# VH-VL binders against Cytochrome c oxidase assembly factor 8 (COA8), part 104

Target 1, 167 residues: Cytochrome c oxidase assembly factor 8 (COA8), of Homo sapiens (Human) (q96il0)
Amino acid sequence: APERGAERRDTAPSGVSRFCPPRKSCHDWIGPPDKYSNLRPVHFYIPENESPLEQKLRKLRQETQEWNQQFWANQNLTFSKEKEEFIHSRLKTKGLGLRTESGQKATLNAEEMADFYKEFLSKNFQKHMYYNRDWYKRNFAITFFMGKVALERIWNKLKQKQKKRSN
Below, E stands for the ipSAE of ESMFold2; O stands for the ipSAE of OpenDDE; V2 stands for 0.75 times the mean of E and O plus 0.25 times the DockQ between their complexes.

## First folded at step 13 (VH-VL)

Design md20 (from mc2 with heavy chain S52Y; framework fv_ebronucimab)
Fold by ESMFold2-Fast, scan of step 13:
Structure md20 (fold): chain C 167 residues (1-167), chain A 124 residues (1-124), chain B 111 residues (1-111)
Amino acid sequence: as target 1 above (167 residues)
Amino acid sequence: EVQLVESGGGLVQPGRSLRLSCAASGFTFSSYAMNWVRQAPGKGLEWVSGIYGSGGRTSYADSVQGRFTISRDNGKNSLYLQMNSLRAEDTALYFCAKESPFDYLWGTYAFDIWGQGTMVTVSS
Amino acid sequence: QSELTQPRSVSGSPGQSVTISCTGSSSNIGSGYDVHWYQQHPGKAPKLLISGNSNRPSGVPDRFSGSKSGNTASLTISGLQAEDEADYYCQSYDSRLSGYVFGTGTDVTVL
């Protein structure tokens, strides 16, 4: 398995930006939903001559994606685990088996599950608040660096145009 | 402990080739950009080349572009610099350097860990 | 070729303060790229002293401080000590060169 050829992609001629329309990027691609987080990952293209500002923006976007994926994967896992524990506990209290005679998992009715949902949301209220705070902070930082990268690209175009005129 | 150890330096005649190696330990090598920085005897620091993360985009100083090739083997925690068409002005101590982790709040590109360096002397 | 200009040498007595300037241009420091500072003792590898203009890595004394304004960054060493005798280099990124640039280096001498 694992492919050891990933680093060689960097030494290959990079012509991707020359074939993409200037008004939109075709460098990035979106994958299928993650099994645990249920979020679609974005795979970022790394240009050969990436500036520190472009690298900072890309790393911020990648780190934000990883943070977001990890948060929701953990949240979904915790929800599923606690839901099963709640169902198991309630069925045991009622003196019922964990499976029906047909071999299916025994379930609780909607009224009984409402108690679990209320407790889960209440218990995780603080975590959700911190998630929202960090989400906005991260998007503010991404927007800020997107602006800095845009200004750098304008400056580089002006620099190239001036250099051409000097010849 | 976090450590970088360079090797492969030596005396070489102009126009010949030499390959430098840097062995990394104590950190997740594939997660960080790596660089080569050189210092001629009694002179200052000069950035030579960089390679970014596990996907490894490469960059070079104008003075070495087309002659030097940076590469890495993440499975061996190793960084390399293939130096071709060597010139007298390439004579220097060559350092391997790791870029600092990207911090969401601080976001820096500093070289936080350095090796001891390996000496390359290009003379006739 | 170093793109960032530093004074060749700075000297002081123990307990004094010294400041090292690092002057760039519109393509590097003037474009807003971060400035980092390194300390190098004779025969040793450089050590990161200041990252991102003013951030001190863990283990660096408060005596070291960095600042940046326009095209110039500065490193200030307060309460100068004998062990501060070393070469100091600034570093940034240059968009014109599409690569990292170091300063010319400053030799700090302590009496």
Scores: ipSAE 0.000, ipTM 0.486, lowest interface PAE 13.5, mean pLDDT 79

Design md21 (from mc2 with heavy chain G53S; framework fv_ebronucimab; at its last look DockQ between E and O 0.50; V2 from the best seeds 0.00; counts 0 for: pae E 2.4 > 2)
Fold by ESMFold2, look of step 14:
Structure md21 (fold): chain C 167 residues (1-167), chain A 124 residues (1-124), chain B 111 residues (1-111)
Amino acid sequence: as target 1 above (167 residues)
Amino acid sequence: EVQLVESGGGLVQPGRSLRLSCAASGFTFSSYAMNWVRQAPGKGLEWVSGISSSGGRTSYADSVQGRFTISRDNGKNSLYLQMNSLRAEDTALYFCAKESPFDYLWGTYAFDIWGQGTMVTVSS
Amino acid sequence: QSELTQPRSVSGSPGQSVTISCTGSSSNIGSGYDVHWYQQHPGKAPKLLISGNSNRPSGVPDRFSGSKSGNTASLTISGLQAEDEADYYCQSYDSRLSGYVFGTGTDVTVL
């Protein structure tokens, strides 16, 4: 299941969650991932003999990485803020403080928190749908340009062979 | 609705500093790379600096490298240019420019939205 | 200074076709980098006219067309009109500079 909320799967500690259509079928973190997006930044190498097509691919990959990291950083921040607000609102309704007598943050049980998770997923469903559409479109384009670069490299290798034979 | 508005220009002596701002509205600012382009009075366009959509990548023309710093605040929909050690040659109208939407088939980016510019005059 | 060379001025009568050349080097246009064209009326900001050598953004009249061959890109204005009187700039990426480069600019005069 792709990560569209904080807190799940193969990515990060601060984003522990999954996007799941049916709630009953889903459950439930060296240099660490980016604090906000839970994604690792990639630094792309710029080769000295980069072709125009290779530059297009690199820019597309860089911008896609930045777009993806920005989306999840914003979603993780929003999730954290709304979760805290929900907990504080429900504690206030119960007449309870923000801290227990031991000084730890007061929490809600899993059943109480289920209302938040369901509300958050529902509220953000359309945003995640548009994100998924754009994610697939970007990855199709990246794959397409990777193919074009591969063909360009084969063509250049063949042209180098032709020049050596003609000499 | 789509708009870029530059500010922060003015008169300044050589060797001094200025900070330009560009306020963006009517589009998702964080989705696009941004550039500064300048035009000396009666002269042509000169690319000055560029910054990636997240702000993680910057580039500079040789004429300003080491003196100018481009930055952005995606939370404020704002682009900045810190200009240090200003020279008379930096006198120009400074434009903020947005890179176009990504072309999924051709990979083409161009500068599709421009502000009206802010004038920087460096004179003794 | 710019590495993309344009003629200083070009003129034509209404209805005529004019062509603006943009000549680069092996580090920019000659390597195959895309060329973009911008129109700038006096006292106004530049406007994107042609992207990706020949692609016309929405709202740009059909009379504007672009092409590229070798080290040279061309902008053609067919059926020249009075409102086409402006400065025109080409733009490309330069691998040696690792950045963008503009042409020297062409003043188009409608006679």
Scores: ipSAE 0.491, ipTM 0.775, lowest interface PAE 2.4, mean pLDDT 83
Fold by ESMFold2-Fast, scan of step 13:
Structure md21 (fold): chain C 167 residues (1-167), chain A 124 residues (1-124), chain B 111 residues (1-111)
Amino acid sequence: as target 1 above (167 residues)
Amino acid sequence: EVQLVESGGGLVQPGRSLRLSCAASGFTFSSYAMNWVRQAPGKGLEWVSGISSSGGRTSYADSVQGRFTISRDNGKNSLYLQMNSLRAEDTALYFCAKESPFDYLWGTYAFDIWGQGTMVTVSS
Amino acid sequence: QSELTQPRSVSGSPGQSVTISCTGSSSNIGSGYDVHWYQQHPGKAPKLLISGNSNRPSGVPDRFSGSKSGNTASLTISGLQAEDEADYYCQSYDSRLSGYVFGTGTDVTVL
């Protein structure tokens, strides 16, 4: 299979959860949510007789997953950082401490947090628009290659039936 | 200007280790898969190792499997190759190479940008 | 097969056309994997010349063209120029090796 040995030898980055599907799996598997992106990764099964077209589709899906995970990991970190800064700034303005007397994080009410969410969404509008554009382009490409693979599989099944009938 | 600059090559004795680096500039490093390709003096090109855009997937040529480790630091725009248990036959100019952007019609991943290479000589 | 087979050298005069073949096996080109072509001048890094069998990157002259049929890919250089004197390498993917493979390389001489 194309890259079967290479996939088995893959090493995950230290900053992300290592995904360990069942050893004798013959199917794609969905892992736990990534620590940073909060998205569930799909571990792709590589068939022994993977065609070049099937490899292209798999690589496109894998690359799109990594692109998507990197985007949301970065976005979530940015959101968390700016949210914390906003809360601390508002608590200082009110003359309140960063922690309650019980040691829990001091929080703002929903009305106060609404200001942060509106600001964050407005500030990141262009970034999210470009993300959505690229997301649609990638999914269009994946759908196109899925169609090509489906046609290839139909053609191969027709070839198999033809051979069986001639025997 | 899109550029890749390799470093870390040199003369090393058989059985020892060496770490190569590749510094990327002029493009979004974290968006592209990266590869190491070597060329022995007067010989042709040989693919050594590859790594996906996030670093989550790695691959190796059979000749280096178990001895070499590819890694990347997207925050530093850098690619690395840790070379252990070096042999005389590992002597080569080592190139850093970037995979091309996705082509929606054809899905091709050629090596579109290359560094100038760093020479590794394994000799006693 | 560990490598794709190319002729060691081809030569031509300025203005002629030369063709470089790249022959693989059932585990690479014969299975339908794409072929890419690289140009390497002495002492310099390889440069992508053709991607995905026949696609020409921006900045590559239209006198360079690629094709693929069966187990063989071909690079054709029309209107040969002195600056085309270089080594040329094909590249594909090999399913048995689960990795990329390069051709043996062809030295193009302009006489």
Scores: ipSAE 0.404, ipTM 0.749, lowest interface PAE 3.1, mean pLDDT 85
Fold by OpenDDE, look of step 14:
Parts: sequence; C-alpha cells; structure tokens
Structure md21 (fold): chain C 167 residues (1-167), chain A 124 residues (1-124), chain B 111 residues (1-111)
Amino acid sequence: as target 1 above (167 residues)
Amino acid sequence: EVQLVESGGGLVQPGRSLRLSCAASGFTFSSYAMNWVRQAPGKGLEWVSGISSSGGRTSYADSVQGRFTISRDNGKNSLYLQMNSLRAEDTALYFCAKESPFDYLWGTYAFDIWGQGTMVTVSS
Amino acid sequence: QSELTQPRSVSGSPGQSVTISCTGSSSNIGSGYDVHWYQQHPGKAPKLLISGNSNRPSGVPDRFSGSKSGNTASLTISGLQAEDEADYYCQSYDSRLSGYVFGTGTDVTVL
C-alpha cells in the first residue's frame, strides 16, 4: 500500500514580526508589511503604569492582530498555491509548456483567470464568512474596551484633581 | 476531544538540558496562547512561561529566565519548553496549559485546558 | 516569587459551606487583575473552576462561587460534598513580575 505522503500542509511559518521598535519608544509603532500576510504589524507600547483594563485592551488588540496575521498569511499561501496549480493544470490541458519560447513563465488569459478567481471565492466563501463574523466580534470587543479605558482615565483624572484640591 | 499531552520528561543531572513537548488536539491550536506551569512534588503550582498564539511574544518567570525557552510549531500543534542549565529546584511535574478564549465581556484569561503533565527530575 | 496567600487547609462537614481566601498585593489582585480558581485532585491536572473572579465555566457546579474585594479574592463552596476534597489554587497576574502568579494552595478536607 503506497504510504500516502502526509500532505505537508504548508502552514505559513508563524511570522514572528521581527520588527523591534527602539527601546526608548513611548509610542505604538507600525512595522513594514509582513511578507506572508501583507499586513503591517503594530508594536504596542506598554506603559510603566498600565492598568489591568489597559492591559486587557492591549492583549485583545495584540491577539486580534496575531489572529489576522495568521489568517491572511495562510489564505495568501493557499491562494498562491491553488493559483499555480490551476495555471499548470490549464496549460497542460492546452498542451502548452510552463515556459514560453522566450523563457518567460507561461500565463493564462484574463478570462481563464476569472474562472479561477470565481472558483476560489466560491470554495472559500464559508471561510471568509466566519472570518468576517469573528472580525466584527473582535473589533466590537476592542471598541468596548476602548470605551472602558477612556472612562477609567477620566475617572482617574478627576480623582487626581480632587486630591490636589484637598491638599 | 480537546486534549493536551506532555512528553519529554525524565531524570537528568544538574546543568544538563531537557526539551519538553506538548501535543495539542481537538481545538485550533494556533488561535490560543499557551503556557507551562510546574508543580514540585508536594508543592503548589508555579507559572513558568507563556507564549502568544503566533509565537511572537514570550514571557518567563524570574526563576527560569535566561535558562528556559518556550516555543511552538502551529503546523504540528505542538508546544515546546527547552530547559537549559537545569537545577534541583526545577524538579517538578510540568503541565501544558491552554489559555481560554478572550472573554469579550470581561476580558479574562484563564487556563481552561491542562495536560496530565510530564515529570522532570533533576538529581545528581 | 510573589505568591498569593491562601490558607493551608480548610475543612467542613458534608452540606456545609466553606470559604477559601486568596490575598494578594497592590501589584496583582489589589491593582484590579482578575482572579481565577482551580481545583486539583490528587494525581490529577488542575481544573478551572472560576474564571474572572466569579464566572463559572460550563460543567462547574453552581455550589462553587467566586468573589473579589480589595486585595482579597474568595472561593466559596456551598453544600460541601465528598468529591470536593481537593487542593484549590487561586491565580492572577502580577505587574511587577510581568507574569501569572498562583496562590499557595488550600487543601480542602471533607470531614
């Protein structure tokens, strides 16, 4: 029985954004687009006196970012792989080589590629629906926690003003 | 079934290295932060290290900082703990622990799934 | 290591209510970080009992309840049963350690 080669699911390497902001930075930094996801990572600043609520918000944002990076890295790899397979399959069916006489990579016309895109979108429709649902859920939560943090900051400022008036 | 299975424990001499593994199943491993927690014989729980879902962020207890390295392979659904310069005080049952999904209302992170642990004994 | 302080042992009769305290500091519980509770039977892995001070995961009996006030969190076990005999640990986050911290653990005995 031929050992069914375990299809190495080419999972995108966990793209640890190697973007390290300067140590003395007191601000969030936006890195260059990730090579797999094409998303720009944000390096979140951690204040010395970060409140538990601010920490929760930061962690949620970081987790959401990592989730997005992973999703799009995998999606882009899948897309690239399937696109290449589609092109190769169609060229083979046409009796065409993978390279032109000039040595260039043979390509399909726009109409043929449209069929690929339609099929790819149809195949991944459910995946995108789940992604969108979770994206909205996460962003709603982020917004909610942003509101809480804002309220906390206002309250802390008010308390500090009262303490200064009492002294 | 959601499961974590630790392996790689054993008897080692002080100063030696050991690598622990944790195999995850039954959930989307790449979506969750993972942690190592240890328990010395007859003692309480001690947090050792944590790693984010993507592996981009790591944290360590002071007791293991500079000696231990946490890593993960999301393609293999595996968590690792490289332990270097082992000491007698590192003798413990080491648990792999999954962080719970973010509670969108309360913003809480707890360890909702635990492995059965793998025993590490550091002895001369 | 900054551990959260728990009583070493708590005992009660079947049907009684017992409370386990978990006392932290201004760098953890007192700063407003959430407290989680775990149950550990002998030779078993810990099980999450309470998340986020008072939330019960699915499958955890309603006799378990959590609260938090100031620097102290509490786990209450109402209607104590023989199966509740176990070690209990609180857990939080400590800003000074930049990491998770566990309580010293409490052995609950059913008399």
Scores: ipSAE 0.637, ipTM 0.855, lowest interface PAE 0.9, mean pLDDT 90
ESMFold2 (binder alone), look of step 14: mean pLDDT 92; pTM 0.946

Design md22 (from mc2 with heavy chain G53W; framework fv_ebronucimab)
Fold by ESMFold2-Fast, scan of step 13:
Structure md22 (fold): chain C 167 residues (1-167), chain A 124 residues (1-124), chain B 111 residues (1-111)
Amino acid sequence: as target 1 above (167 residues)
Amino acid sequence: EVQLVESGGGLVQPGRSLRLSCAASGFTFSSYAMNWVRQAPGKGLEWVSGISWSGGRTSYADSVQGRFTISRDNGKNSLYLQMNSLRAEDTALYFCAKESPFDYLWGTYAFDIWGQGTMVTVSS
Amino acid sequence: QSELTQPRSVSGSPGQSVTISCTGSSSNIGSGYDVHWYQQHPGKAPKLLISGNSNRPSGVPDRFSGSKSGNTASLTISGLQAEDEADYYCQSYDSRLSGYVFGTGTDVTVL
């Protein structure tokens, strides 16, 4: 049998946040930024009497959060890797070591790094366009279902009041 | 050609382990949630486990929770079921099943594509 | 594990109409979760027949229809044909189990 009102533990295999709501929580709550995506996760409370519309909304929001966190975790990793490769390549071309005489990491100036940023953005243009399209599509769907859930809750409260008056 | 092909089934003794695989082709595997459904000989369908499109969320039937682990490798278009501490009652044909896309107007999830199944027999 | 209740068998003659019920509880169908229907011929994998209570996937004849009211979903096969002889399963989500649940299955025989 499932635990009634028990805290839910969620596993994040991709390194996404593993954060649990406080015991006895009856609301959604926001965790710290994920190490990889830098996004704050929302941990969803599932009410005992969740409706089908509420479940659809919750699943959509959870799937959107997972999709968003996975996209940015991958993007940030790719950015960091390619940035490091670019810096090493440019320093080698200049005949400079990877570290200063004091042992600190050697760096490039902002003008030199501009070339990397332009190339990275151009290379990832299509990926970012598809991300942006899906981001707006998902947010439209979430807003649509939030509206449906709000209407359902209003209707149910009205039905409860009618029933109490009839009894 | 859209298809799911299960493998890894066989005869195994109680208390042992077995790993099932499901190879997907003809669709974007990484975009859909996947499930395992089993059917004991001459019996009905029983949902076993599910996994989200990214692998970030998993779920299990009470009868297998703590013993079975579902996982996926989107780079290989493959779904897995690690079955530990097998019992006689786990004897069944195991189907791999894909969830339909989330319909943004209706929000429906059904198992729209099924594999042919792989037989797991747990017997001494 | 709790299952959705279906009649064990239903029979009819070619051209007739048969209806299969699928009865759940407040934690699944009664809460309004969608019901899906699958057709399974002997020795073959199940095939999605009805999704989201009443939606027919491409390739499914319009002789098959689904409905849902309260704790019960129904699958109706009109103009029954010999090829409709199969096992039929309903499926929904159960909030108490936090997972999917199948019906007990119904064997449809055509005389």
Scores: ipSAE 0.006, ipTM 0.596, lowest interface PAE 9.6, mean pLDDT 83

Design md23 (from mc2 with heavy chain G53A; framework fv_ebronucimab)
Fold by ESMFold2-Fast, scan of step 13:
Structure md23 (fold): chain C 167 residues (1-167), chain A 124 residues (1-124), chain B 111 residues (1-111)
Amino acid sequence: as target 1 above (167 residues)
Amino acid sequence: EVQLVESGGGLVQPGRSLRLSCAASGFTFSSYAMNWVRQAPGKGLEWVSGISASGGRTSYADSVQGRFTISRDNGKNSLYLQMNSLRAEDTALYFCAKESPFDYLWGTYAFDIWGQGTMVTVSS
Amino acid sequence: QSELTQPRSVSGSPGQSVTISCTGSSSNIGSGYDVHWYQQHPGKAPKLLISGNSNRPSGVPDRFSGSKSGNTASLTISGLQAEDEADYYCQSYDSRLSGYVFGTGTDVTVL
């Protein structure tokens, strides 16, 4: 089934990744930046002999990617919306229209925009702190599971070496 | 309190469609994968479908693949199951279930919060 | 429907110990995928009882324990009490099906 096959192939066709990797891929692939989050998605290769531990690592990395994409897409949207509202409010206060004499969008100078940036950062300070906390937790978990997978691979190699010996 | 409330169940004729909803409250809905699990009268639990936290990845049991579509709206704290081409064997109580937070030591996910279910009866 | 095999019923007297087995195959428990256990009282939603083979969620009594070896997971209820009378389901992940699978369910009766 396409949806189940796509998930087994880690293509994430809807939401996070709207690019389907080539029919055959033996390696992870890095896509172009997402239009909304501006982050590059990773398309994971799923080996036929993937262990449960390798699957946990892959699932954690996929979930972290989706979480990160969603966070930044939402932040970029919120930033753009509030910036536009701020500009419109200030132009109204100054008695100016939304368009310049040349028909282009009217903008504020750097000094006026500095007020918006300070307010936006202050307002979103706690949200960004929670993002950083969760980002560190996720990266710790990813690193920890990468270590566990590495140890599993070493153990499997050791067992293969022992198996090749004459009894 | 943390809870999941299902709705949308009812009596439907074979071949028709029905849409189930699950309203979440008391936790950050957008942070967790969600699942639908069903239970036919007097029978055991059967996993139906799952969706990742962002909605970017979905999965389905073979019995419903191509007929059911799982989706979510994180802005509304809601999970959905669109059921098309319903069959008598789809008759069941449908539960909404949340996956637990990722266990950073063990990497374990379990279904830690369940709704009370909504009954879907396909007959005639 | 169910990929994991459980006994239909298990019975015991108050204070006794009972064990419920959950047997899978190479594509699920045998591959090392974790097993979770759920308790369901009549007319109620399932409740998570054991996660990740042996982890007990907050609020679950110490008398419940889980283990896993090879293709089989086990749930043990020590000091059996009347309120333990319920249906119990194991759950794992199946790589062949690319999805979750539940056990056939076990009815625990306290005599």
Scores: ipSAE 0.039, ipTM 0.639, lowest interface PAE 6.2, mean pLDDT 83

Design md24 (from mc2 with heavy chain S54R; framework fv_ebronucimab)
Fold by ESMFold2-Fast, scan of step 13:
Structure md24 (fold): chain C 167 residues (1-167), chain A 124 residues (1-124), chain B 111 residues (1-111)
Amino acid sequence: as target 1 above (167 residues)
Amino acid sequence: EVQLVESGGGLVQPGRSLRLSCAASGFTFSSYAMNWVRQAPGKGLEWVSGISGRGGRTSYADSVQGRFTISRDNGKNSLYLQMNSLRAEDTALYFCAKESPFDYLWGTYAFDIWGQGTMVTVSS
Amino acid sequence: QSELTQPRSVSGSPGQSVTISCTGSSSNIGSGYDVHWYQQHPGKAPKLLISGNSNRPSGVPDRFSGSKSGNTASLTISGLQAEDEADYYCQSYDSRLSGYVFGTGTDVTVL
């Protein structure tokens, strides 16, 4: 059998849901939670009179959202997979079936699951610390560009008066 | 192939008007902001005017403000520059230029594609 | 006039490195706006050489590099070749002008 080719990652990776804003929207629209990341996507309105600086800010926000969606989609998938493996392993150790007499999935109590949560958080500590660091860096950059856009808009309002240039 | 072709230049007397055109091909014209840049003989580049992809925003250099009007017809893949009240100082080779897409996290709008230019000479 | 200041000319011998500075103000480079660089051979249209301070477009040799610090951007040409003899222009966006500004231009001469 032929081998599967390498899959390229893009700004809209496989598994991240996308929703379109209402057709006549004049502002940003917030969609329902993505089924994988459980985050609500923001669909950005693109103004006709968008400046280069405004476009840069919007693209930075869009890229940050895609990065955030991908991170949490991967974390939630990993969490769900490892949780199921943990439950199955513990039930097998107890000599119990994977389903109850009623056909429902067999579960562990909250105290038993506490071991899993502690191990998962400890195992992922460094990953979450790097995520937080990058999240703060991205938000600092977004805030910086928001400030620049605000200053540009203030200057444009002043220019409307068409004052002679001060030497 | 991505291409920009300017036309409409020529010899014109001071105080008269001239209209430049730029025909675009090989890319989705309405998705990109367009600009006019001029270069006087033996001199450097000077940005003249810019227009957003959908035409909702226009901007002009102080030297041409109130005299020049930039416009576009996305259905015809064409950019225009209406030049009124021409002066000897407007004599230059006029280039049309396309802004680049967002290249990386910090974004950039470099002029990635340029036409060959059309010469405008304002002389009596 | 051009709003960004470049040296009028820079010269070097083949194989040497030359650096072209581009100095702006608080309304453009100093505000963090990206700097782009263009190469123009005599009688030709400008060609994008560096985008976004340091990004090389496809087809631009590795010997061209860009950087930015404070109010100044720099273009460095390493391993200078005869074909590099051209005019070089920096460009940025200016918030006070609400438009683009070009540098004064630098003539690179290969000795």
Scores: ipSAE 0.000, ipTM 0.479, lowest interface PAE 15.3, mean pLDDT 81

Design md25 (from mc2 with heavy chain S54K; framework fv_ebronucimab)
Fold by ESMFold2-Fast, scan of step 13:
Structure md25 (fold): chain C 167 residues (1-167), chain A 124 residues (1-124), chain B 111 residues (1-111)
Amino acid sequence: as target 1 above (167 residues)
Amino acid sequence: EVQLVESGGGLVQPGRSLRLSCAASGFTFSSYAMNWVRQAPGKGLEWVSGISGKGGRTSYADSVQGRFTISRDNGKNSLYLQMNSLRAEDTALYFCAKESPFDYLWGTYAFDIWGQGTMVTVSS
Amino acid sequence: QSELTQPRSVSGSPGQSVTISCTGSSSNIGSGYDVHWYQQHPGKAPKLLISGNSNRPSGVPDRFSGSKSGNTASLTISGLQAEDEADYYCQSYDSRLSGYVFGTGTDVTVL
């Protein structure tokens, strides 16, 4: 697993892992996958001369990343919890213990698990639909601000060239 | 208490230079962009110049470009404006202003803390 | 330098509502840049009144409100009081100037 020079992993009070990028990096740093969301966090490089518009874009990206990570961490936890509850309930109904005589976890066959997956997807359909809608809205906003930043940089370069030619 | 105090203003002849200072206290100075805003007697507000928190980016109004230089010393919690080739039209009260984003969604760059201003009079 | 356009003066009686408009162009308000509002009493420094189009800083009465649509932002003062007699300035960022622009200013008188 790539480490990207990170030496520290901290767990925030909310249970989300934090990573410290190299202090003198001049580039965005991509961390290892988060334990709960299984997504790779991006730590943004902050230029010393960041414009207000560039800061707004960066903050939007940071907020969107946090929202996305929290959604998937919660979803994965809920899936894992409900899956274990389903397995335990079914094993109890069959009069079986939670572990085999060899100490392995007792499992259900693929046919029994297929019913669980169908029910899980069905009851979470609306939640996933709202996630996709919001994900689209956030990416539209990010693209819009990226366009504004690009136009600002083009304008600044043109303005600098004209200033040099005027005097 | 968060506070900005300007100094260095006074009467100066056209074509000469003057340096303004702004002393900051009560906040982490290096974390915020700083600006100079002026107001001619009886007239409105005019943005003059801005500088990023670490001093890497500066910007100027067209009216002062090439004549004024903004700078900061984060170790001394101080902002400066070096004014060269002064003109009668530069006569104004000069305010130091702190730029901060709102702490919530879509943070905005508003001037949340202002000094009381220092008067610069350019006359012959 | 392009300024944001405000009415020269607005007047009202105590308890009434007044609205101040701030009109920009495609390079500032029209591009979606936030509008901020400042209140300045005679002989005093400006005070931030509204930030980010509609947000009130702590200590600002709830009778002050801001909104923005297209190229125009508005500041509304409801329940007008004698203490509201002041100059009001809008402010935005201008991409063509790569800097900030202030409005022409509006003098509010309470009759």
Scores: ipSAE 0.000, ipTM 0.475, lowest interface PAE 15.6, mean pLDDT 80

